# VHH binders against q9p7j3: the designs that were tried, part 262

Target 1, 174 residues: q9p7j3
Amino acid sequence: MILPLFPETQVHVFVYENVSNCAAIHEQLISQNPIYDYAFLDAATILYKKQVYSAIIRALEDRRDEQMKTKTIHSEVILSLSPKTEISSAFRQFSMTKKSKNIVVVKIDSKLTEEEEFERLDKLVEGNRVEFSDEELQKLIDFKVLKKNYKLDPSTLENPLASILSSIALRGYS
Key: E = the ipSAE of ESMFold2; O = the ipSAE of OpenDDE; V2 = 0.75 times the mean of E and O plus 0.25 times the DockQ between their complexes.

## First folded at step 20 (VHH)

Design jc10 (framework vhh_5c3l_4; at its last look DockQ between E and O 0.78; V2 from the best seeds 0.71)
Fold by OpenDDE, look of step 20:
Formats: sequence, C-alpha cells, structure tokens
Structure jc10 (fold): chain B 174 residues (1-174), chain A 120 residues (1-120)
Amino acid sequence: as target 1 above (174 residues)
Amino acid sequence: QVQLQESGGGLVQPGGSLRLSCAASGFTFDDHAMSWVRQAPGKGLEVVSDIAWSGGRPYYADSVKGRFTISRDNAKNTLYLQMNSLKPEDTAVYYCARHNKYGIPDRDLRGPGTQVTVSS
C-alpha cells in the first residue's frame, strides 16, 4: 500500500489471530533481531484501520521532520499510537506482549509486494492471518484497554475514532 | 558487555540541585533512546524522563517538568539529568535505562542506581 502523502514509502499491514508464539517473538524483539524489524502491535488495542494508518503517518511525518524519538520507523509507529510522548508508556500500552494472542504487524519501507512480505512474516508468526479491516479488528479489540489507552469517556465514546485520531495527531502538542 | 553506571547522587536540601550522569558502554549509544527512572521508598519504578537517540523532544513526568532536564552526549556515551529545585518527594534511587532499537525498554539492563536524598 502507498500512502498519498508518502508515495515513496510502501506500507504493509497484517493481522494475525490466535498467535501461539508471541512470547518467542517478543524475545526476539528484546534481543533486537533485525529479522523482526516490524511494528508488532497488540490487536487488543487497535479498533480502526485509520488508527493504524494515522500512527504510520505520524511516524513518517516525524521521520520527515527529523523528529523521531525512537531509532527505527517501526518503533516510532508504536510510539505514534500513544497520546503520550513517553516511550515506555507507549510500548506498554500498544506493543505486542508475551501474553498477546492477536497482533497487528506493520512493515514500513518494504521493497516487496504484500504477498511476498506476508511470506516472510508468516515464517515468524505462528497464527492465522485475517483481513486488515475494521470488521476484523473490532472482533479482537479490548474496549477496556482501548478506553484506558486513550482516556475515552462517555462524551468521546460517541465518536471514538475522532478522539483516537486527535490523540495521535496532537501527541506532544497538548 | 553492556554496562550502565549512574553517578552524581547525594544528599541535598530542598531547593538544591544535583546533576546525575550515566556512563554507558558495551553498545552503540546513539542507537538507543535512554530514560531516567526512579524508585522511591515503598513505591514502584517511575519514569522521570526519556530522550531520543538524537536528543530531541524529551519526555518529562509531570512531577518534574520545569525542574529537571535530560540531555545526552553521544560522543561521550553519557546521559545526564540536571535536577533543580529539588523536593523531598524527589528522594529516590535514580537509574538510567536503555531502550532497545525497537523502542522496547531493556528492563534487564540498568545501572546499579544512584541515591538522591532531599531533606532539610
């Protein structure tokens, strides 16, 4: 996928459910294995495709503006999901954990087709790929976690997408 | 091996200042964002501040905003925390912590800590 504002940057997003090896993947991330250079998100924290896209765009903007807080674009995507600028908080809230069952995986700057990238990623993730859609994401979401992560209240729950996108876009400006 | 060593802690009166340093070795320092975390008696670890690998747009906990300044010298592999207007509630052991390249805090890697005590 090509984002309109970043035509030179190819992005792929994959969703996996019933992942059995999240703990193993997490260990590889901790050990900084370059083969695992993806953004691994806990699907329990993702409600909309636009939420993911917004985080990607924010990360790309930060890179463009030389304002990345993390070293890799993928870590920046995870950070960009958070309304907070604290790195640890962002990863605690949005990144895949050892206990995760369902994940969203983002690849930035891919030189491969979506299918080719999937073939590579499929060797790393032991789970079932599902469609990257709001419908599928809504099956995986933990609303308690979502509400906590974005401090959603009854007034913002009427339009949670708007609130989430605002939080992402305005991170560091409040 | 990867090592972090904090220094600069001590006993100060309220309103005083301290400058903490963290000497890093055994890894490429400018590949990693860094954090200062602290643990007060009877409390859990609290992130005080973090800084990007390039030193831009640091984070500060609300409790320390305007008083603390995080900085780094990548040429010296050193992380700093300038603490001004210290308060008794700032009393804690202060640790420097490394984030890995993918942003995940390296919870297994921190220094032994340096004690900061603010008391009259």
Scores: ipSAE 0.581, ipTM 0.812, lowest interface PAE 0.9, mean pLDDT 93
Fold by ESMFold2, look of step 20:
Structure jc10 (fold): chain B 174 residues (1-174), chain A 120 residues (1-120)
Amino acid sequence: as target 1 above (174 residues)
Amino acid sequence: QVQLQESGGGLVQPGGSLRLSCAASGFTFDDHAMSWVRQAPGKGLEVVSDIAWSGGRPYYADSVKGRFTISRDNAKNTLYLQMNSLKPEDTAVYYCARHNKYGIPDRDLRGPGTQVTVSS
């Protein structure tokens, strides 16, 4: 997908279902192994492609403006999914856990084609790649988690996209 | 190897001030955003404040806004919490915590804590 404000920044997004080794990936991320420098998101928290791209854009804006709160662009994407700037809750709410079954994986500043990046990532993730699409994300979402993370009420439940995107765009002004 | 050590707690009267310090060793301090979390008697952990790796963009819990100030000195590998206008409800063990560089929750990397008691 095209990011007009950041045309020189190559971004790839992958979705994996039925991942069997999230605990092993988690251990590598805890050890801060640079081979694992991706944003590993729990797919149970992601309903829309636009949700992910809005967080990416927000993180890139903060990098451009020298306002990143976290050290890596990938951890900044995770923070940017949250409606608040509080780091612990953002990481806890959106990051992959040892118990995650399905994940969304983001690579920013890739020097590889999508297929080349996939070949590298596929060595790290034991699961089935599916299309990054609203259709596939809808199969993997946990709506209870989504409602809690964005404090959605009945008035937004049928079409929560605008509320979610507003939360991401206005983060830090509450 | 990796260590966090809090200090500066103690007994203080309501309205008083304390400054907490957290000395970090065994890792690159500047790679990490940091937090102060507290645990009041019989309660769970509450995030009091956090700060960017660079020393800016602090977050404060509503209960402490305007009274507490987080800061860091990356040259000394030290995190601080200035606590003013202390109240009895601020009584807790205060922990400093390191955030994972790649965004995985790292809540278990924290120091042993320092006790703050606010009592007349």
Scores: ipSAE 0.784, ipTM 0.907, lowest interface PAE 0.8, mean pLDDT 91
ESMFold2 (binder alone), look of step 20: mean pLDDT 83; pTM 0.842

Design jc11 (framework vhh_5c3l_4; at its last look DockQ between E and O 0.89; V2 from the best seeds 0.82)
Fold by OpenDDE, look of step 20:
Structure jc11 (fold): chain B 174 residues (1-174), chain A 120 residues (1-120)
Amino acid sequence: as target 1 above (174 residues)
Amino acid sequence: QVQLQESGGGLVQPGGSLRLSCAASGFTFDDHAMSWVRQAPGKGLEVVSDIAWSGGRPYYADSVKGRFTISRDNAKNTLYLQMNSLKPEDTAVYYCAKHNKYGIHDRDLRGPGTQVTVSS
């Protein structure tokens, strides 16, 4: 897909459930295998498509403004999901872990079609691809984790999306 | 082989200053954001500060804001932590840590640490 404010940047987002090889993927990421240059997110931490898009946009803005805190755009996406500027917290809260079962995978600056990118990624991820939709994400979310990550309280639970998006957008401005 | 080595710790009186250094080797230093973490006796690891791969955009824990300054020299593969106005509660082993550039934190590498003791 193409984001309106970043028409030159192609973005693909994939959702996998019942992934059996997260530990293996995790090891490759630790080893910094360039084939795995994606943002691997724990789906348990993602409730909305707009949450992911917001993080992507924030990361792209940071890149545009030469303000990236991390070296890769994909790690910056992970960082951008967090309401905090602290790196370890962001990675701990939102990144795929060895124990993850469901993941959201983001690719930025792809030169491939969505289908072509999927074919590549499908070789790396052993799981079932599901639709990138709020409906599917809501099946995978851990609300306890979500509430913790964004410090959601009863007053913000009425519209968690607004709170999440605000947190992402205003990160570092509090 | 990735290596991190902290130095500059020691014993200081309250209100004193220390400058920690972290020598990095075995990886492309400017590909990685870096952090300082500390562990006080009987407490868990606490992130003190982190810095962008190119410098700048530092994070500071509330407990150290205004007193500590993180910086890096990518040409020297060195991370620094200037600690001013030290307090007894700053007593801890201080570690420099390398962040994974793909956003995975599970195996953030850190050095053996350097002891900082603030006491009258």
Scores: ipSAE 0.880, ipTM 0.934, lowest interface PAE 0.5, mean pLDDT 95
Fold by ESMFold2, look of step 20:
Structure jc11 (fold): chain B 174 residues (1-174), chain A 120 residues (1-120)
Amino acid sequence: as target 1 above (174 residues)
Amino acid sequence: QVQLQESGGGLVQPGGSLRLSCAASGFTFDDHAMSWVRQAPGKGLEVVSDIAWSGGRPYYADSVKGRFTISRDNAKNTLYLQMNSLKPEDTAVYYCAKHNKYGIHDRDLRGPGTQVTVSS
């Protein structure tokens, strides 16, 4: 997919459920193996496609403006999901862990079609690919985690999407 | 391998200042964001501040905003924390920590720490 404000940047997003090898992937990320240079997100933290796209846009804006806090665009996506700029908490809250069961995987600057990128990724992830859609994400979310990560008050909010996107847009001003 | 060594701690009276340094080796320093983390007596770890790989975009915990300044010198592979207007609550062991390049949070690598004691 091509975002209108970043026409030269190809982005692919994949969702996997029932992933059996998150611990192995985690070890490769600790080792900084460049084959694994994707953003691996815990799907328990992602409710909406727009949540992911908003973080991608923030990361790309920060790259364009030479304001990236982290070194790779993929780590910057993880940071950009957080309402705060603290690196440790953002990675703890949103990144895949060795105990994750379902994941969202983002590739930015891909030179491949979606299906070609999937073929590479499928060699790394032992799980079932599902559609990147709000319907599938809603099956995988942990609402208690979402509420905590974005400080949502369900008794006062009609639309959690607007609150989540506002938190991402106002990152650093809270 | 990766080595981080903090220095500059000590005993200081309330209202005083200290400057902490962290010498880094065994990795490409400017590929990594860095943090200062502290552990006060009987408490868990608190992230005090972090800074971008480039030296910009600092984060500060609310407890230290306006009093502490993080900086780095990538040519010298050194991270700094300037601590002003110190309070007894700032008494802790201070560690510098290295963030993983690929955005994973398992364990930040950190040095052995330097003791800061703020006491009258």
Scores: ipSAE 0.708, ipTM 0.876, lowest interface PAE 1.2, mean pLDDT 90
ESMFold2 (binder alone), look of step 20: mean pLDDT 84; pTM 0.860

Design jc12 (framework vhh_5c3l_4; at its last look DockQ between E and O 0.91; V2 from the best seeds 0.80)
Fold by ESMFold2, look of step 20:
Parts: structure tokens; C-alpha cells; sequence
Structure jc12 (fold): chain B 174 residues (1-174), chain A 120 residues (1-120)
């Protein structure tokens, strides 16, 4: 996918359920293997497509403005999902862990079509690809985690989209 | 092998100042955002500050805002924490921590720490 304000930046987003090798992927990321240069998110933290796209846009805006806090655009996406600019909590709260079962994977600056990128990614991830859609994401979310990560009140939990997007847009202002 | 070594701790009276340093080796220092983390006696870990790979965009915990300043010198592979107006509640072991380049959480990337004691 190509975002209108970033016409030369190709982005792909994949969702996998029932991933059996998150511990192995985690070890590759610790070892800084460049083949694994994607944003690996725990799907338990993602309820909406717009949540992911908003974080991607924020990361790309920070890159454009030379304001990236983290070194790679993919780690910056992970930071951008957080309502705060504090790095440790963002990585802890949103990144895939060794115990994750479902993941969202983002590739920015891809030079491949979506299916070509999928073929490459599918060699790395042992799980079932599902559609990147609000319907599929809803099946994978943990609402307790979502409430904690975005400090949602009971009054907003049934329709939290605006609160979440505002948190992403306004991060670092308080 | 990643090596982080904190220094500059010590005993200081309330209201005093200390400057902590963290010497880094075994990795490309300016590929990584960095944090200062502290552990007070009998308490868990508290992240007190972090800083971008480039040296910009610092963040501070509310408990230290206006008193602590984080900085880094990428040419010397060194992270700093200037601590002013120290209080007894700042007493802790202070650690520097390296964040993963690709954004996963990595619990083992900190140094052995330096003790800061603020006491009358």
C-alpha cells in the first residue's frame, strides 16, 4: 500500500494467527538479524487497522522531520503506537514477545509487491496468515491489555477508536 | 559482547549534584536509544529518563523532571545523567540500558549499575 502523503513509501501489513515460533523470531531480533527487519507487534494490542496506519503515519512524519527517536522506521512504528514517547514501555507493551500467539507484522520501504513480501515473510513466521481487517483483529485483541495500554475508562471501552487515535496523535504533549 | 559500565555514583547530601557516566562498547552505540533506570532499596525498577539514538528528544519521569538532564556523546560512546537538587528518595542503584534496534523488549541489556546515596 502507498499512503497519499508518502507516495514513494510502500507499506505492507500482515496478520498471523496461531504462530508457533515467536520465541525463535524473538531470538533473531535480539541477535539483530537484518532479515527480520520488520515491526513485529503482538496482535493482542491491536484492535483497528487505523491504529496501525496512524502509528505508521506518525513514524513516517517523524522520519520526514528528522525527529525519529529510534533508529529504524520499524522500531519507530512500535514507539508510535504508544501514547507516550517513553521507549521502554512502548517496546514492552506493543512488541511481540516470546509468548505471543498472534502477531501483526509491518514492512515499510518495501521494494516488493505484497505477495512477494509475503512469500519472504512466510519463510520466517510459522503461523496462519489472516486478512488485515478490523474483523480479524477483533478476534485477536485482548481488551484488558488495550485498556491498560491506552488508559481507557469504562465509558470509552465500547467505542475506543477516537481515544486511541487521539493518544497516538497527541503523544508527548503531556 | 555488549558492555555497559556506569560510574560517577557516591554519597551526596540533599540538594547536591552528581553526574553519572555510562561507557558503552561491543555494539554500534548510535544505533540505539538509551535509558537510565534506577532501583531504590526494596523497590522495583523505575525508568527515569531516555534519549534518542541521535541525542535528542529526551523523556523524563515526573519524579525527576527539572532536576535531571540526560545527554550522550556518540563520538565517545558515552551516556550521561546530570542529577541536580538530589533528594533522599533518589537513593538507588542507577543503570544505563540499551534499547533493541528493531524494537523488541530485551531485559538483559543494562550495566551492573552505580550506587547513588543521598543522605543527611
Amino acid sequence: as target 1 above (174 residues)
Amino acid sequence: QVQLQESGGGLVQPGGSLRLSCAASGFTFDDHAMSWVRQAPGKGLEVVSDIAWSGGRPWYADSVKGRFTISRDNAKNTLYLQMNSLKPEDTAVYYCAKHNKYGIHDRDLRGPGTQVTVSS
Scores: ipSAE 0.767, ipTM 0.905, lowest interface PAE 0.9, mean pLDDT 91
Fold by OpenDDE, look of step 20:
Structure jc12 (fold): chain B 174 residues (1-174), chain A 120 residues (1-120)
Amino acid sequence: as target 1 above (174 residues)
Amino acid sequence: QVQLQESGGGLVQPGGSLRLSCAASGFTFDDHAMSWVRQAPGKGLEVVSDIAWSGGRPWYADSVKGRFTISRDNAKNTLYLQMNSLKPEDTAVYYCAKHNKYGIHDRDLRGPGTQVTVSS
């Protein structure tokens, strides 16, 4: 897909459930295998498509403005999901872990079609691909984790999307 | 393999200053954001500060804001922590930690640490 504000950048987002090899993927990421140059997110932390898109946009803006805190755009996406500017917190809160079962995978600057990119990624991820939709994400979310990550309270839970997007957009502007 | 070696710790009086250094090797230093973490006696690890790969956008824990300054010299593969106005509660072993450039939690990769003791 193409984002309106970044027409030159192709983005693909995939959702996998029941992933059996997250530990193996995690090891490859630790080893910095370039084949695994994606943003691997724990689906338990993602409630909305717009949450992911907002993080992507924020990361792209940071890149455009030469304000990236991390070296890769994909790690910057993970960082951008967090309301905090602390790197460790962001990675701990949103990145796929060895124990993850459901994941969201983001590819930035893809030169491939969505289907072609899927074929590549499908060789790396042993799980069931599901639709990238709010409906599917809502089946995978851990609300306890979500509330913790964004410090949601009863007042903000009335419109969690607005709160999440605000947190992402205003990160570092406190 | 990744190697990190902290230095510059010591014993100082409250209000004193120390400058910590971390020598990095075994990886491309300027590909990675870096952090300082500390562990006080009987407490868990606490992230003190982090810095972008380029040396920009530093973050500080509230407990050290205005007193500590993180910096790096990518040409020397060295990370620094200038600690001013030190307090007894700053007493801890300080570690240099590397962040994974693919965005996973990787703070287990740290040096042996350097002891900082603030006492009158």
Scores: ipSAE 0.756, ipTM 0.880, lowest interface PAE 0.6, mean pLDDT 94
ESMFold2 (binder alone), look of step 20: mean pLDDT 86; pTM 0.876

Design jc13 (framework vhh_5c3l_4; at its last read DockQ between E and O 0.90; V2 from the best seeds 0.87)
Fold by OpenDDE, last read:
Structure jc13 (fold): chain B 174 residues (1-174), chain A 120 residues (1-120)
Amino acid sequence: as target 1 above (174 residues)
Amino acid sequence: QVQLQESGGGLVQPGGSLRLSCAASGFTFSDHAMSWVRQAPGKGLEVVSDIAWSGGRPYYADSVKGRFTISRDNAKNTLYLQMNSLKPEDTAVYYCARHNKYGIHDRDLRGPGTQVTVSS
């Protein structure tokens, strides 16, 4: 897809459930295999499409302004999901782990169609692709993790989307 | 082989200053955001500060804000931590850590550490 604010940048987002090889993927990422140059997110931490898009947009804005804190656009997306500016905290809270079962995968600057990119990514991820939708994300979320990551309380949980987006947008200003 | 080596630690009185250095080798230093972390006796590992790959946008833990300054020299493959107004509670082993290029959490990649002791 193309974001209106960044028409020159193609973005693809994929959701996988029941992934059996997260540990293997994790090892490849640790070794910094460039074939795995994606943002691998733990789906347990993602509730909304807009949450992901908000992070992507923020990362792209950082890049546009030459203010990326992390080196790659994908790591910046992960950082951008966090309400905190601390890198370690962001990676710890939102990145895929060895024990992850369900993941959200983001590709920035793709030169391929969504289907072509999927075919490439599908060789790396052993799981079932599901639709990138709020409905599917809702099935995969861990609300305990979500509440912890964004410090949600009973009042903010009345409108969690607003709270999450505010946290992302106001990172570093709270 | 990826290597990180901290130095500059030592014994200092409260209110004193130290400057830590971290020498990096075996990887492209400028491709990685970096952090300083510390572990005090009987406590867990805590992030002290981090810095962008390009040397900007520093983060500081609340406990060290206004006292510590993180910086880096990519030409020298070196990370620094200027520590002013040191307190006894700053006593810890200080580690420099490299962040993963693709955003995976990897807090285990750090040097052997340097001991900082703040005591009267």
Scores: ipSAE 0.923, ipTM 0.958, lowest interface PAE 0.4, mean pLDDT 96
Fold by ESMFold2, fold request of step 21:
Structure jc13 (fold): chain B 174 residues (1-174), chain A 120 residues (1-120)
Amino acid sequence: as target 1 above (174 residues)
Amino acid sequence: QVQLQESGGGLVQPGGSLRLSCAASGFTFSDHAMSWVRQAPGKGLEVVSDIAWSGGRPYYADSVKGRFTISRDNAKNTLYLQMNSLKPEDTAVYYCARHNKYGIHDRDLRGPGTQVTVSS
């Protein structure tokens, strides 16, 4: 996908369920293997496509403005999902862990078609690809985690989209 | 061979100052955002401050804003924490921590810590 404000930047987003090798992927990320240069998110933290796209846009804006806090655009996406600017909590709350079962994977600056990027990613991830859609994401979310990460009160949990997007957009200003 | 080594701690009177240093080796320091975390006696870990890979965009915990300043020198592979107007509540072991380049949480990447004690 191409975002209107960033016409030269190709983005792909993949969702995997029932991933059996998150511990192995985690070890590769710890070892800083550049083949794994994607944003690996725990799907338990992601309810909406717009949540992911808003974080991507925020990260790309920070890159454009030379204000990235983290070194890679993918780690900046992970940071940008958080309502706070504090790095440790963002990585802890949104990134894939060794115990994750379902993941959302983001590739920014891809020079490959979606099919080609999937072929590469599928060699790294042992799980079942599902559609990147609100319908599939809703099956994988943990609402207790979502409530905690975005400090949602019970009245907003029925339709939390606006609160979540505002948290991402206002990060660092509130 | 990744190493983080804190120094500069010690005993200081309330209202005093200390400057902590963290020497990094075995990795490309400028590829990583960095933080200071502390553990007060009987308490859990608290993130005190963090800083971008480039040396900008600091975060400060509310308890230290206006008193502490984080900085880094990428040419010397060193992270700093200037601590002014110290209070007894700042007594803790202070740890230097490296954030993972690709954004996973990496609890094993901190140094052994340096003790700061603020007491009359």
Scores: ipSAE 0.807, ipTM 0.912, lowest interface PAE 0.7, mean pLDDT 91
ESMFold2, look of step 20: ipSAE 0.769; ipTM 0.900
ESMFold2 (binder alone), look of step 20: mean pLDDT 87; pTM 0.886
OpenDDE, look of step 20: ipSAE 0.900; ipTM 0.945
ESMFold2, fold request of step 21: ipSAE 0.794, 0.805; ipTM 0.904, 0.912
ESMFold2 (binder alone), fold request of step 21: mean pLDDT 87, 87, 87; pTM 0.886, 0.887, 0.885
OpenDDE, fold request of step 21: ipSAE 0.922, 0.921, 0.922; ipTM 0.957, 0.957, 0.958
ESMFold2, last read: ipSAE 0.801, 0.806, 0.794; ipTM 0.911, 0.912, 0.905
ESMFold2 (binder alone), last read: mean pLDDT 87, 87, 87; pTM 0.886, 0.881, 0.883
OpenDDE, last read: ipSAE 0.922, 0.921; ipTM 0.958, 0.957

Design jc14 (framework vhh_5c3l_4; at its last look DockQ between E and O 0.78; V2 from the best seeds 0.77)
Fold by ESMFold2, look of step 20:
Structure jc14 (fold): chain B 174 residues (1-174), chain A 120 residues (1-120)
Amino acid sequence: as target 1 above (174 residues)
Amino acid sequence: QVQLQESGGGLVQPGGSLRLSCAASGFTFDDHAMSWVRQAPGKGLEVVSDIAWSGGRPYYADSVKGRFTISRDNAKNTLYLQMNSLKPEDTAVYYCARYNKYGIHDRDLRGPGTQVTVSS
């Protein structure tokens, strides 16, 4: 996918369910293996496509403005999902863990088609690819986690999208 | 061998100052955002401050904002915390911590810590 404000930046997003090797992927990320340079998100934290795209846009804006806190664009996406600028909580709350079962995987600056990128990623992830769609994400979300991560009030839980997107867009201005 | 080593702690009176240092070795220091984390007696870990890989965009916990300043010198592979206007509530072990380059949570990399004690 190509974002209008970033026309030279190709982005792919993949969703996997029933991933059996998150612990192995986690070890590779701890070891800083560059083959694993993707954003690996716990799907339990992602309810909307727009949530992911908004974080990608914030990360790309920070890169454009030379304001990235983290070294890679993918780690910056993880930070950008958080309503706060504090890095440790963002990584803890949104990144895949060894115990994750379902993941969302983002690749930014890809020079490959979606299916070519999938072929690479599928060698790394042992799980079932599903569509990146609000319908599939809704099946994988943990609403308790979402509520905690974005401090959603019970009164906003029927339409949380606007609150979540505002948190991502306005991060750092509160 | 990846290492983080804190120094500069000690005993200080309320209102005093200390400067903590963290020497990093065995990895590419400027690939990593860094933080200071503290543990007060009987309490959990609190992130006091963090700083971008490049030395900008610091975060401060509300309890220390305006009193503490995080900085880094990438040429010397060193992280700093200037602590002014110290209060008894700042008494804790202070740890230097490294964030994973790819954004995964990494509990394994922090130094052994340095004790800061603020008392009359």
Scores: ipSAE 0.777, ipTM 0.903, lowest interface PAE 0.8, mean pLDDT 91
Fold by OpenDDE, look of step 20:
Structure jc14 (fold): chain B 174 residues (1-174), chain A 120 residues (1-120)
Amino acid sequence: as target 1 above (174 residues)
Amino acid sequence: QVQLQESGGGLVQPGGSLRLSCAASGFTFDDHAMSWVRQAPGKGLEVVSDIAWSGGRPYYADSVKGRFTISRDNAKNTLYLQMNSLKPEDTAVYYCARYNKYGIHDRDLRGPGTQVTVSS
């Protein structure tokens, strides 16, 4: 996928459910295995495709502007999901954990087709790929977690997307 | 091996200042965002501040905003925390903590810590 504002950057997003090896993947990330250079998100924290795309765009903007806080674009995507600028908080809130069951995986700067990238990623993730869609994401979301992460209240629940996107876009602006 | 060593802690009166330093070795310092975390008696660890791998974009806990300043010298592999207007509630062991390059914090490496005590 090509983002309009970043036509030079290939982006792929995958969703996996019933992943059995999140703990193993997490260990590889801790070990900084370059083969696992993806953004691994806990699907329980993702409600919309636009949420993911917004985080990707924010990360790419930060890279473009030489404002990345983390070293890799993928870690920056995770950070960009958070309304907070604290790294630990962002990762605690949005990143895949060893206890995660469903995940969203983001690849940026891919030189492969979506199918080729999937084949590569499929060797790393032991789970079932599902469509990257709002419909599928809604099946995986934990609303309690979502509300907590973005401090959603009854007034914002009418349109949580707007609140989420605002949080992402305005992170660091207070 | 990865090593972090904090220094600069001590006993100060309220309103006083301290400058903490963290000497890093055993890894590429500018590949990693860094943070200061602290643990007060009877309390859990809290992130006081963090800083980007290249410097800048610092985060500060609300309790220390305007008083503490995080900085780093990548050429010297050193992280700093300037603490001004110290309060008794700032009393804690302060740790220098490294994020890995993927931002994972589950296994953040920390030094042995340096004690900061703010008391009259």
Scores: ipSAE 0.765, ipTM 0.883, lowest interface PAE 0.7, mean pLDDT 94
ESMFold2 (binder alone), look of step 20: mean pLDDT 86; pTM 0.870

